# VHH binders against UDP-N-acetylenolpyruvoylglucosamine reductase (murB): the designs that were tried, part 10

Target 1, 297 residues: UDP-N-acetylenolpyruvoylglucosamine reductase (murB), of Aquifex aeolicus (o66805)
Amino acid sequence: MLFLKNVPLQNLTTIKIGGRVSFYAEPSDLKEISLCIDFSKSRDIPLFVLGNGSNTIFGDVRGLVVNLKNLKGFKVKEIKGKFFVEAFSGTPLKDLIRFSVKENVKSFYKLLGFPASVGGAVSMNAGAFGVEISDFLKEVYFVDWEGKLQKAKRDELNFSYRKSPFPKLGIVFKVVFEFERSKENILPKYEKIRRIRKEKQPINLPTSGSTFKNPEGNFAGKLLEKAGLKGFRLKNVGFSEKHANFLVNYGGGTFSEVVDLINIAKERVYENFGIVLEEEVKLIESSGSDGWKVLGA

## First folded at step 20 (VHH)

Design j4 (from z1 with A61E)
Fold by ESMFold2, look of step 20:
Structure j4 (fold): chain B 297 residues (1-297), chain A 120 residues (1-120)
Amino acid sequence: as target 1 above (297 residues)
Amino acid sequence: EVQLVESGGGVVQPGGSLRLSCAASGFTFSKYGMSWVRQAPGKGPEWVSSISGSGGKTEYEDSVKGRFTISRDNSKNTLYLQMNSLRPEDTALYYCARDDRGYVYGPDYSSQGTLVTVSS
């Protein structure tokens, strides 16, 4: 495994915005993940875990980005009409959605359309249409920040709306999901959700998904729309005309433009409604905000 | 500040030879192992060869063994790669890298490397 230097991150995220990171690695197994943790600790630099980059926007970063893309695949065991699916962290979520639709699995299909890896989805507790990925989770195998493989059962882990104990506990290596076949044919419901996502979300423009968490008792997209921000554009970035809570890159967008647009949105929503919006998207740069630092480094 | 400057690349026909150089500064050259790494257009980076700080140990990726020779001159702070019997698949941007504490660096995308093109 090579440690690459001064790597541009733009093409490693779904929004296609990014600066450069000091070091970058793509581990393929437990030993290489442990080597990445050791590298970060020995140099006293932060470590940032990257899946498909579907919820992260980078500026310039002094640190190590660890991309789990090479850690992919899943296997299935069926016991008494239930599926236990063991998936590596870098596995595209769409592969599990495809499996779940083919096997008529209850509820999991509602997570269709996330351009995320399994590990990324777990690390943000991805959710849509009344379900969250943690609803299907049986156990997580992760490498802690001492480089040791750990296992935690779902009931030992605290997930909530857009909150996950990862990567704070460590780097997600693989997960086990529990799926159950539906008594009814799920295909009509799957197709309905597929249409809704195509019609209401900006499939044609680079994005990191939902920009803000929904405040308690409210919807971020609705607040943004009422504040006049649906379709609002600042240079090369803006909020989508299809769904105000989707920040999109019209081409050539920069990290600075994203920050400015987010601040405009926070100010307007606060002035109009007295509500403080909180980002769902992860904004990472060297002067920075990061809950992903290697603990004890 | 660690500085590594690659040179010696060019266009050559299959079967030809080139010698790459890497000028090092900003550190005690003889204390560190060194490597050559390369990246073909549209491909991921790959390790090519390594040499110990003393020059006593060398390693080669299988596809270049017998054709490439890594060497160093510690008095000139210079790393070399002699490339013989060049093939079209050797076409790549070549970088030198300092080995460090058992880690092998890949390309540094802030530097230009040296381009080797093997074609008719």
Scores: ipSAE 0.597, ipTM 0.850, lowest interface PAE 1.1, mean pLDDT 89
Fold by ESMFold2, fold request of step 22:
Structure j4 (fold): chain B 297 residues (1-297), chain A 120 residues (1-120)
Amino acid sequence: as target 1 above (297 residues)
Amino acid sequence: EVQLVESGGGVVQPGGSLRLSCAASGFTFSKYGMSWVRQAPGKGPEWVSSISGSGGKTEYEDSVKGRFTISRDNSKNTLYLQMNSLRPEDTALYYCARDDRGYVYGPDYSSQGTLVTVSS
């Protein structure tokens, strides 16, 4: 495994915005994950764990980005009408969705449309249409920040709306899910949800998904729209014409433009409704001056 | 400030030879091992060869063994890669790197590297 230097980050994200990172690595096994942890600690620099970059917007990072893309694949064991699916962290979530639809699995199809890795989805507790990925978790294998492989059962882990104990506890290595076949054909419901998500997503514009978490009893997209921010553009970034909570890149957008746009949105929503929006998107930058830490934790 | 400057690339026919150089400055060259790494178009970077600070120990990636020779001149702060029997798959940007306590560096994308093209 090589440690690359001065790597541009924009093409490692779905929004195509990013500065450079000092160091970058793509570990393929537990030993290489431990080596990444040792590298960042020995240099006293921050570390960021990257999946598909579908929820991340980068500035400049004086640290290490660890991309889990080489940790791919899953295997399935069926026991008494239940599926136990062991998936590596870098596996695209869409691969598990495809499996679940093919096998008529109950409920999991509702998570379609997240362009995340399995590890990324678990690390944000991805959820839609009344389900969260943590609802299907049996156990998580992770490398703790001492470089040791750990296993935690679902009942030992605290998940909540868009909140996960990862990467705080360590780097997710693989996940075991428990699925159950549906009594009814799920294909009509799957196709209905697929169409709803396609119609609401920004088409042909790079995005990092939802910008803000939904406040209690409200929807961030509705608040943004009522504040006049649907389709609002600041230079090369803006909120989508299709869904106000999707920040989009019109081409050549910068991290500073994103920060300014987010601050404008927070100020307007607070002024109009007294509500303080919280970011769902990860805004990742670091001067490296604070030493070793886990970015986005 | 550590600086590494690659040179010596060019266009050669299959079976030809090239000698790459890496001029080093900003550190005590003889105290560090050095490496060559390369990145072919559309592919990920790969390690090619390493040499110890004294020059007494060398290592090579399997596909270049017997064809490439890494060397250094500590009096000139220069690392070399002699490339013989070049093949089309050797076409790549070549970068030099300073070793760091058992970590192997890939390309530094602030550097331009030196381009080797093996083509008729």
Scores: ipSAE 0.616, ipTM 0.841, lowest interface PAE 1.0, mean pLDDT 92

## First folded at step 21 (VHH)

Design g2 (from w6 with A61E)
Fold by ESMFold2, fold request of step 22:
Structure g2 (fold): chain B 297 residues (1-297), chain A 120 residues (1-120)
Amino acid sequence: as target 1 above (297 residues)
Amino acid sequence: EVQLVESGGGVVQPGGSLRLSCAASGFTFSKYGMSWVRQAPGKGPEWVSSISGSGGKTEYEDSVKGRFTISRDNSKNTLYLQMNSLRPEDTALYYCARDERGYVYGPDYSSQGTLVTVSS
């Protein structure tokens, strides 16, 4: 494994916005993950764990970005009508969705359309249409911040709406899911949800997904639209014309422009509705001056 | 400030030879191992060869062993890669890197590297 230097970050994210990171590595096994942790600690620099970069927007990072893309694949065991799926952290979530649809698995198909890795989805507790990825979780294998492999069962982990104990506990290495076949054919419901997501999401523009979490009792997209922000553009970034809660890059967007746009949205929603929006996207930058820590934790 | 400047690349026919150089400054050169790494178009970076600070130990990636020779001149703060029997698969941007105990560095993307093109 190589430690690359001064790596541009924009092409490592779905929104295609980013500065440079001092150091970058793509570990392929437990030993290499531990080496990344040792590297960042020995140099007293911050560390950020990157999956598919589907909800991350980077500035400049004086630290280490650890990309889990080489940890791919999953294995399936079927025992007494249940599926136990062991998936490496870097596995695209869509691969598990495809499996679940082919095997008529109940409920999991509702998570279609997240352009995340398995580890990324678990680390944000990705959820849609009344289900969350943690609903299917049996156990997580992770490397703690002392470099040790740990296993935690679902009941030892606290998940809530868009909250996960990862990466605070460590770097997710692999995850075990428990699936059940549905009594009814899920394909019609799957197709309906797929159509809904295609119609309401931006097509052909880089995005980081949902910008804000839904506040209690409301929807961020509705609040943004009512505040006149659907399709609102600030230089090279803006909120989508198809779904106001999707921040998009029109080409050449910058971290600074994103921060300004987010602040405009927060101020306008607060002034109009008295509601304080909370970001779902991760805005990541660091001068490195605060020493070792886990960014975005 | 550590600086590494690669040179010596060019266009060469299959079977030809080329010598790459890496000028080092900003550190005590003889105290550190050095490596050559390369990145072919559209591919990820890969390690090519390493040499210890004294020059007493060398290692090579299997596909270049017997064709490439890494060396260093500690009095000139310079690392070399003699490349013989070049193949089209050797076409890449070549970078030198300073080793740190326990870690192998890849390309520094603030640097230009030196381009080697092997084609008819």
Scores: ipSAE 0.598, ipTM 0.838, lowest interface PAE 1.1, mean pLDDT 92
Fold by OpenDDE, fold request of step 22:
Structure g2 (fold): chain B 297 residues (1-297), chain A 120 residues (1-120)
Amino acid sequence: as target 1 above (297 residues)
Amino acid sequence: EVQLVESGGGVVQPGGSLRLSCAASGFTFSKYGMSWVRQAPGKGPEWVSSISGSGGKTEYEDSVKGRFTISRDNSKNTLYLQMNSLRPEDTALYYCARDERGYVYGPDYSSQGTLVTVSS
């Protein structure tokens, strides 16, 4: 494994915005993940795990970005009508969704709106239409920050709305899902969700998913719309005309533009409704000697 | 500031030869192992060769063994890669890297590297 230097990150995010990171690596096994951890520690630099980059936007970053895209694939075991799926963290979530649809698995198809990796989805506890990815988890294998492989059962892990114990506990290596077959044909429901997504979300443009979390009792998208931010554009980045909670890169967008838009949105929503919006998207920038700064966190 | 500047690339026919150079500055050159890495179009970077600080130990990727020779002149702070019997698959941007702390570095994309094109 090579440690690459000064790597542009724009092509590694779905919104196609990003600065440069000091170091970049793509580990292919546990040993290499451990090496990455050692590397970051030895240099006293932060380590950021990158999935598909579907909910992350980078500025210039001092640190090590670890891309787990080479850790991909899943195995299926059927026992007493249940599917146990062991999937590496770098596995595209869409691959599992495809499997779930093919096998008429209950509810998992509802996560089709997340263009994330398995590890990414777990780390953010991806959820939609009344389900969260953690609902399907049986076990999680992760590399702790000492470089040791650990295993935890779902009931030993704390998940909440858009929150997981990762990366605090370490780097997700692989997970085991438990799926059940639906008694009903899920295809119509799946197609309905696909249609809704297509209609309501800017799926044909570079985006970073949901920008803000939904406040309790509200929808961020609705608040943003009411605040006049739907379709609001700042140079090459704007809130989507289809969904006010989606940032869109219209070409050549910058991290600065994203930050500005987010700040404008937060301010306007607060002024209009007294609600403090919280970012769902991760804005990553170096903060002096402190390493990673997640803006809004 | 550590600086590495690659040179010597060009267009050659299969079977031809090139000699790459890497000028190093900003550190005690002889104290560090050095490596050549390359990145072919549309592919990820790969390690090519390494040499110890003293020059006493060398290592090569299997695909370049017998064809490439890594060397260094510590008095000139320069790393070399003699490439003989070049093949089309050797076409790539070549970068030099300073090895440290047991880690192998890939390209530094702040550098332009040096382009080697092997074509008929």
Scores: ipSAE 0.747, ipTM 0.906, lowest interface PAE 0.5, mean pLDDT 94
Fold by OpenDDE, look of step 21:
Structure g2 (fold): chain B 297 residues (1-297), chain A 120 residues (1-120)
Amino acid sequence: as target 1 above (297 residues)
Amino acid sequence: EVQLVESGGGVVQPGGSLRLSCAASGFTFSKYGMSWVRQAPGKGPEWVSSISGSGGKTEYEDSVKGRFTISRDNSKNTLYLQMNSLRPEDTALYYCARDERGYVYGPDYSSQGTLVTVSS
């Protein structure tokens, strides 16, 4: 495994925005993940785990970005009418969605449209239409920050709305899902959700999904729309005309533009409604002596 | 500041030869192992060859063994890669990297590297 230097990150995110990171690596196994951890520690630099980059926007980052895209694939065991799916962290979530639809699995199809990896989705506890990815988790294998492979059961892990114990506990290596076959044909429901997403979200544009979490009792998209931010653009980045909670890169967008738009949105929604919006998207940039910072965290 | 400047790339026919150079500055050259890495169009970067600080130990990627020779002149702070019997698959941007703390470094994308094109 090579440690690449000064790697541009824009092409590693779905919104196609990003600065440069000091170091970059793509580990292919547990040993190499451990090597990355050692590398980070030896240099006293932060380590950021990157999935498909669907929920992260980068500025310039002083640290090590670890991309797990080479850890991909899943295997299935059927036991007593249940599917146990073991999937590596870098596996595209869409691959599991396809499987779930093919096998008429209950509810998992609701997670369609997330361009995330399995590890990324788990780390953010991705959810939609009343389900969260953690609802399907049986076990999580992760590499702790000492470089050791650990295993935890779902009930030993604390998940909440758009929150997981990762990366605090370590780096997700692989997970085991437990699926149940639906008693009814899920295809109509799957198609319905697919249609809704197509109609309501800018799925064909560079985005990072939902910018803000939904406040309790509200929808961020609706608040943003009411605040007049739907379609609001700052230079090369703006809130989508289709969905106000989606930031779109219209070409050549910058991290600074994203930050500015997010701040404008927060301010305007607060002024209008007294609600403090919280980012769902992760904004990562260098923070001086502290390494990298997640803005809004 | 550590600086590495690659040169010597060009267009050559299959079976041809090129000699790449890497001029190093900003550090004690002889104290560090050095490596050549390359990145072909549309592919990820790969390690090509390494040489110890003294030059006493060399290593090569399997695909270049017997064809490429890594060397260094510590008095000139220069790393070399003699490439013989070049093949189209050797087409890539070539970068030199300083080995550090037991880790192998890939390309530094702040540098331009040197382009080697092998084509008929």
Scores: ipSAE 0.637, ipTM 0.853, lowest interface PAE 0.7, mean pLDDT 93
Fold by OpenDDE, fold request of step 22:
Structure g2 (fold): chain B 297 residues (1-297), chain A 120 residues (1-120)
Amino acid sequence: as target 1 above (297 residues)
Amino acid sequence: EVQLVESGGGVVQPGGSLRLSCAASGFTFSKYGMSWVRQAPGKGPEWVSSISGSGGKTEYEDSVKGRFTISRDNSKNTLYLQMNSLRPEDTALYYCARDERGYVYGPDYSSQGTLVTVSS
């Protein structure tokens, strides 16, 4: 495995915004993941795990970005009418969605709006339409920050709304899902969600999904809209005309512009409603603007 | 500051030869192993060859064995890659890298590398 230097990050995120990272690696097995951890520790730099880059926006980063895209694939076992799916963390979530629809699996199709990897989705506890990815988890295999493979059952892990024990515990390596068939045909419901997504979300523009979490008792998108931020543009970025809680890149957007736009939104919503919005997207730069550091300075 | 500057790339016909150079500065050259890496269009970077600090040990990717020769002149702080019997699949940006603490580095994208194009 090679450690790349000064790698541009814009093409590694779904929003197509990013500066440069000091170091970059793409591990293909457990040994190489461990090597990445050692690399980070020996240099006292933070390590950032990257899935499909669907929930992260980068500035310039002093650290190591670890892309798990080479850890992909899943296998299925059917036992007593249930599907047990073992999937590597780098597996695109869409692949599992496709499987779930084909097999008429209950509820999992509701996560179709997340262009994330399995590991990414687990790390953010992706959720939509009343379900969270953690609802389907049976087991999680992860590499701890000592470089050792660990296993935890779902009931041993604390998940909540858009909160995951990862990456605090370590790097997700693979997971086991437990699926059940639906008693009814899910296709109509699946198609309905697809239609809604197409109509209400900017699926044709670079984005990192929902910008803010939903405050208790509210929807961030509605608050933003009421605050007049739907369609609001700041230079090369803005909130979508389709959905006010989707920050989009109109081409050439920068990390600085994103930060400024987010701050404007937070301020306006607070002024209008007294509500403090919390980011769902991760803003990563050398300064640690999001307050998140897994390993190192 | 560590500086590595690649040169010697160009356009050559299949079966031709090129010699790449890497000028190093900002560190004690002889104390470090050095490597050549390359990145073909549309592909990820790959390791090509390595040489120990003293020059006594060399390693090569299987696809370049017998065709490429890595060498160094520590008195000139320069790394070399002699490429013979070039093939179209050798077309890539070539980078030199300093090995460190048992790690092998890929390209430094702050550098432009040196482009090798093998075509008829």
Scores: ipSAE 0.742, ipTM 0.905, lowest interface PAE 0.5, mean pLDDT 93

Design g2 (from w6 with A61E)
Fold by ESMFold2, fold request of step 22:
Structure g2 (fold): chain B 297 residues (1-297), chain A 120 residues (1-120)
Amino acid sequence: as target 1 above (297 residues)
Amino acid sequence: EVQLVESGGGVVQPGGSLRLSCAASGFTFSKYGMSWVRQAPGKGPEWVSSISGSGGKTEYEDSVKGRFTISRDNSKNTLYLQMNSLRPEDTALYYCARDERGYVYGPDYSSQGTLVTVSS
């Protein structure tokens, strides 16, 4: 495994915005993950875990980006109509969705449309249409910040709306899901949700998914729309005309433009509704001679 | 400031030879192992060869073993890669990298590298 230097990040994210990172590595196994942790600690630099880059927007970063793309694949064991699916962290979530639809798995199909890796989805507790990925989680194998492989059962882990104990506990290596086969045919509901997401969410422009978490009792997209921000554009970035909570890149967008746009949105929503929006998207940047800390992704 | 400058690339026919150089500055050259890495068009970077700080130990990727020779001149702070019997698959941007603590660095994308093109 090589530690690459001064790596441009823009093409490693779904929004196609990014500066350069000091160091970059793509570990393929446990030993290489441990080596990345050791590298970060020995140089006193932060380590950022990257999957598909579907929830992260980078500026220039002084640290180590660890991309788990080489940790792909899953295995399935079926016992009495239940599926136990062991998936590596870098596995695209859509691969598990495809499996779940083919096998008529209850509820999991509601998570369709997330361009995340399995590890990324678990690390943000991805959720839609009344389900969260943690609802299906049996156990997580992770490498702790001492470089040691650990296992945690679902009941030892605290998940909440868009909140996960990862990467705080360590780097997700693989997860085990428990799926239940549905008694009813799920295809009609799956197709309905596919159409809803296609019509309500951007499919033509680079994005990092939802910009803001939904406030209690509200929807961030609706608040943004009421504040006049649906389709609002600041230079090369803006909020989608299809769904205001999706920040999009029209081409050549910069990290600075993203920050400015987010600040405009926070101010308008606060002025109009007294609500403080909280980002769902991860904004990661460092500059100058700033100190280094390990930060979550 | 650690600085590594690659040179010696060019266009050569299959079976030909080239010698790459890497000028090092900003650190005590002899204290560090050094590596050559390369990146072919449209491919990921790969390690080619490494040499210890003293020059006493060398390692090579299987595909270049017997054809490439890594060497260093610690008095000139220079790393070399003698490439013989070149093949079209050796076409790549070549970078040198400083080893440390058992970490092997790949390309530094702030550097230009040196382009080797092997074509008929």
Scores: ipSAE 0.540, ipTM 0.815, lowest interface PAE 1.2, mean pLDDT 89
Fold by ESMFold2, fold request of step 22:
Structure g2 (fold): chain B 297 residues (1-297), chain A 120 residues (1-120)
Amino acid sequence: as target 1 above (297 residues)
Amino acid sequence: EVQLVESGGGVVQPGGSLRLSCAASGFTFSKYGMSWVRQAPGKGPEWVSSISGSGGKTEYEDSVKGRFTISRDNSKNTLYLQMNSLRPEDTALYYCARDERGYVYGPDYSSQGTLVTVSS
């Protein structure tokens, strides 16, 4: 494994916005993950754990970005109509969705359309249409911040709306899911949800997905639209005309433009509705001056 | 400030030869091992060869053994890679890196590298 220097970050995210990172590595196993942790600690520099970059927007990072893309693949064991699926953290979530649809698995198909890795989806507790990925979680294998492999069962881990104990506890290495075959054919419901997702995201501009979490009793996209922000553009970034809660890059967008746009949205929604929006996207930058820490934790 | 500048790349036919150079400055060159790494278009970087600070120990990736020779001239602060019997799969940007204890560096993307193209 190599530690790359001065790596541009924009193409490592779905929104295509980013500065440079001082150091970058793509570990392929437990030993290499531990080496990344040791590298950042020995240099007293911050570390960020990257999956598919589907909810991350980068500035400049004087630190280490650890990309889990090489930790891919999953295995399936079927017992009495249940599937136990062991997936490496960097596995695209879509691969598990495809499996679940093929095997007529109950409910998991509702998470279609997240461009996340398995590890990223678990870390964010990705959820849609009344389900969350933690609903299917049996156990997580992770490397703690001392470089040691740990195993935690679902009941030892606290998940809530768009919140998980990762990366606070460590770097997710692999995850075991429990799926159950549906008694009913799920394909019609799967196809309906596919159509709904396609209609809400048809513009194909680079994005990091939902910008803000839904506040209690309301929807961020609805609040943004009512505040006149659907389609609102600030220089090279803006909120989508198709889904107001999607911040998009029109080409050449910068981190500072994103920060400005987010602040405008927060101020306008608060002024109009008295609601404080909370970011779902991770805005990641660092001067490195605070020493070792886990960014976005 | 540590600075490494690669040169000597070019276009060559299969079976041909090239010699790459890496000019080093900003550190005591002889105290550090050095490596060559390369990155083919659209692919990830890979380690090619390493040499100890004194030049007494060399290592090579299996695919280049017998064809490439790493060397250094500590009086000129220069690292070399003699590349013989070049193949199309050797086509890549080549970078030199200073070895560090416990870690292997890849390309520094603030550097241009030196391009080697092997084509008919």
Scores: ipSAE 0.569, ipTM 0.813, lowest interface PAE 1.0, mean pLDDT 92

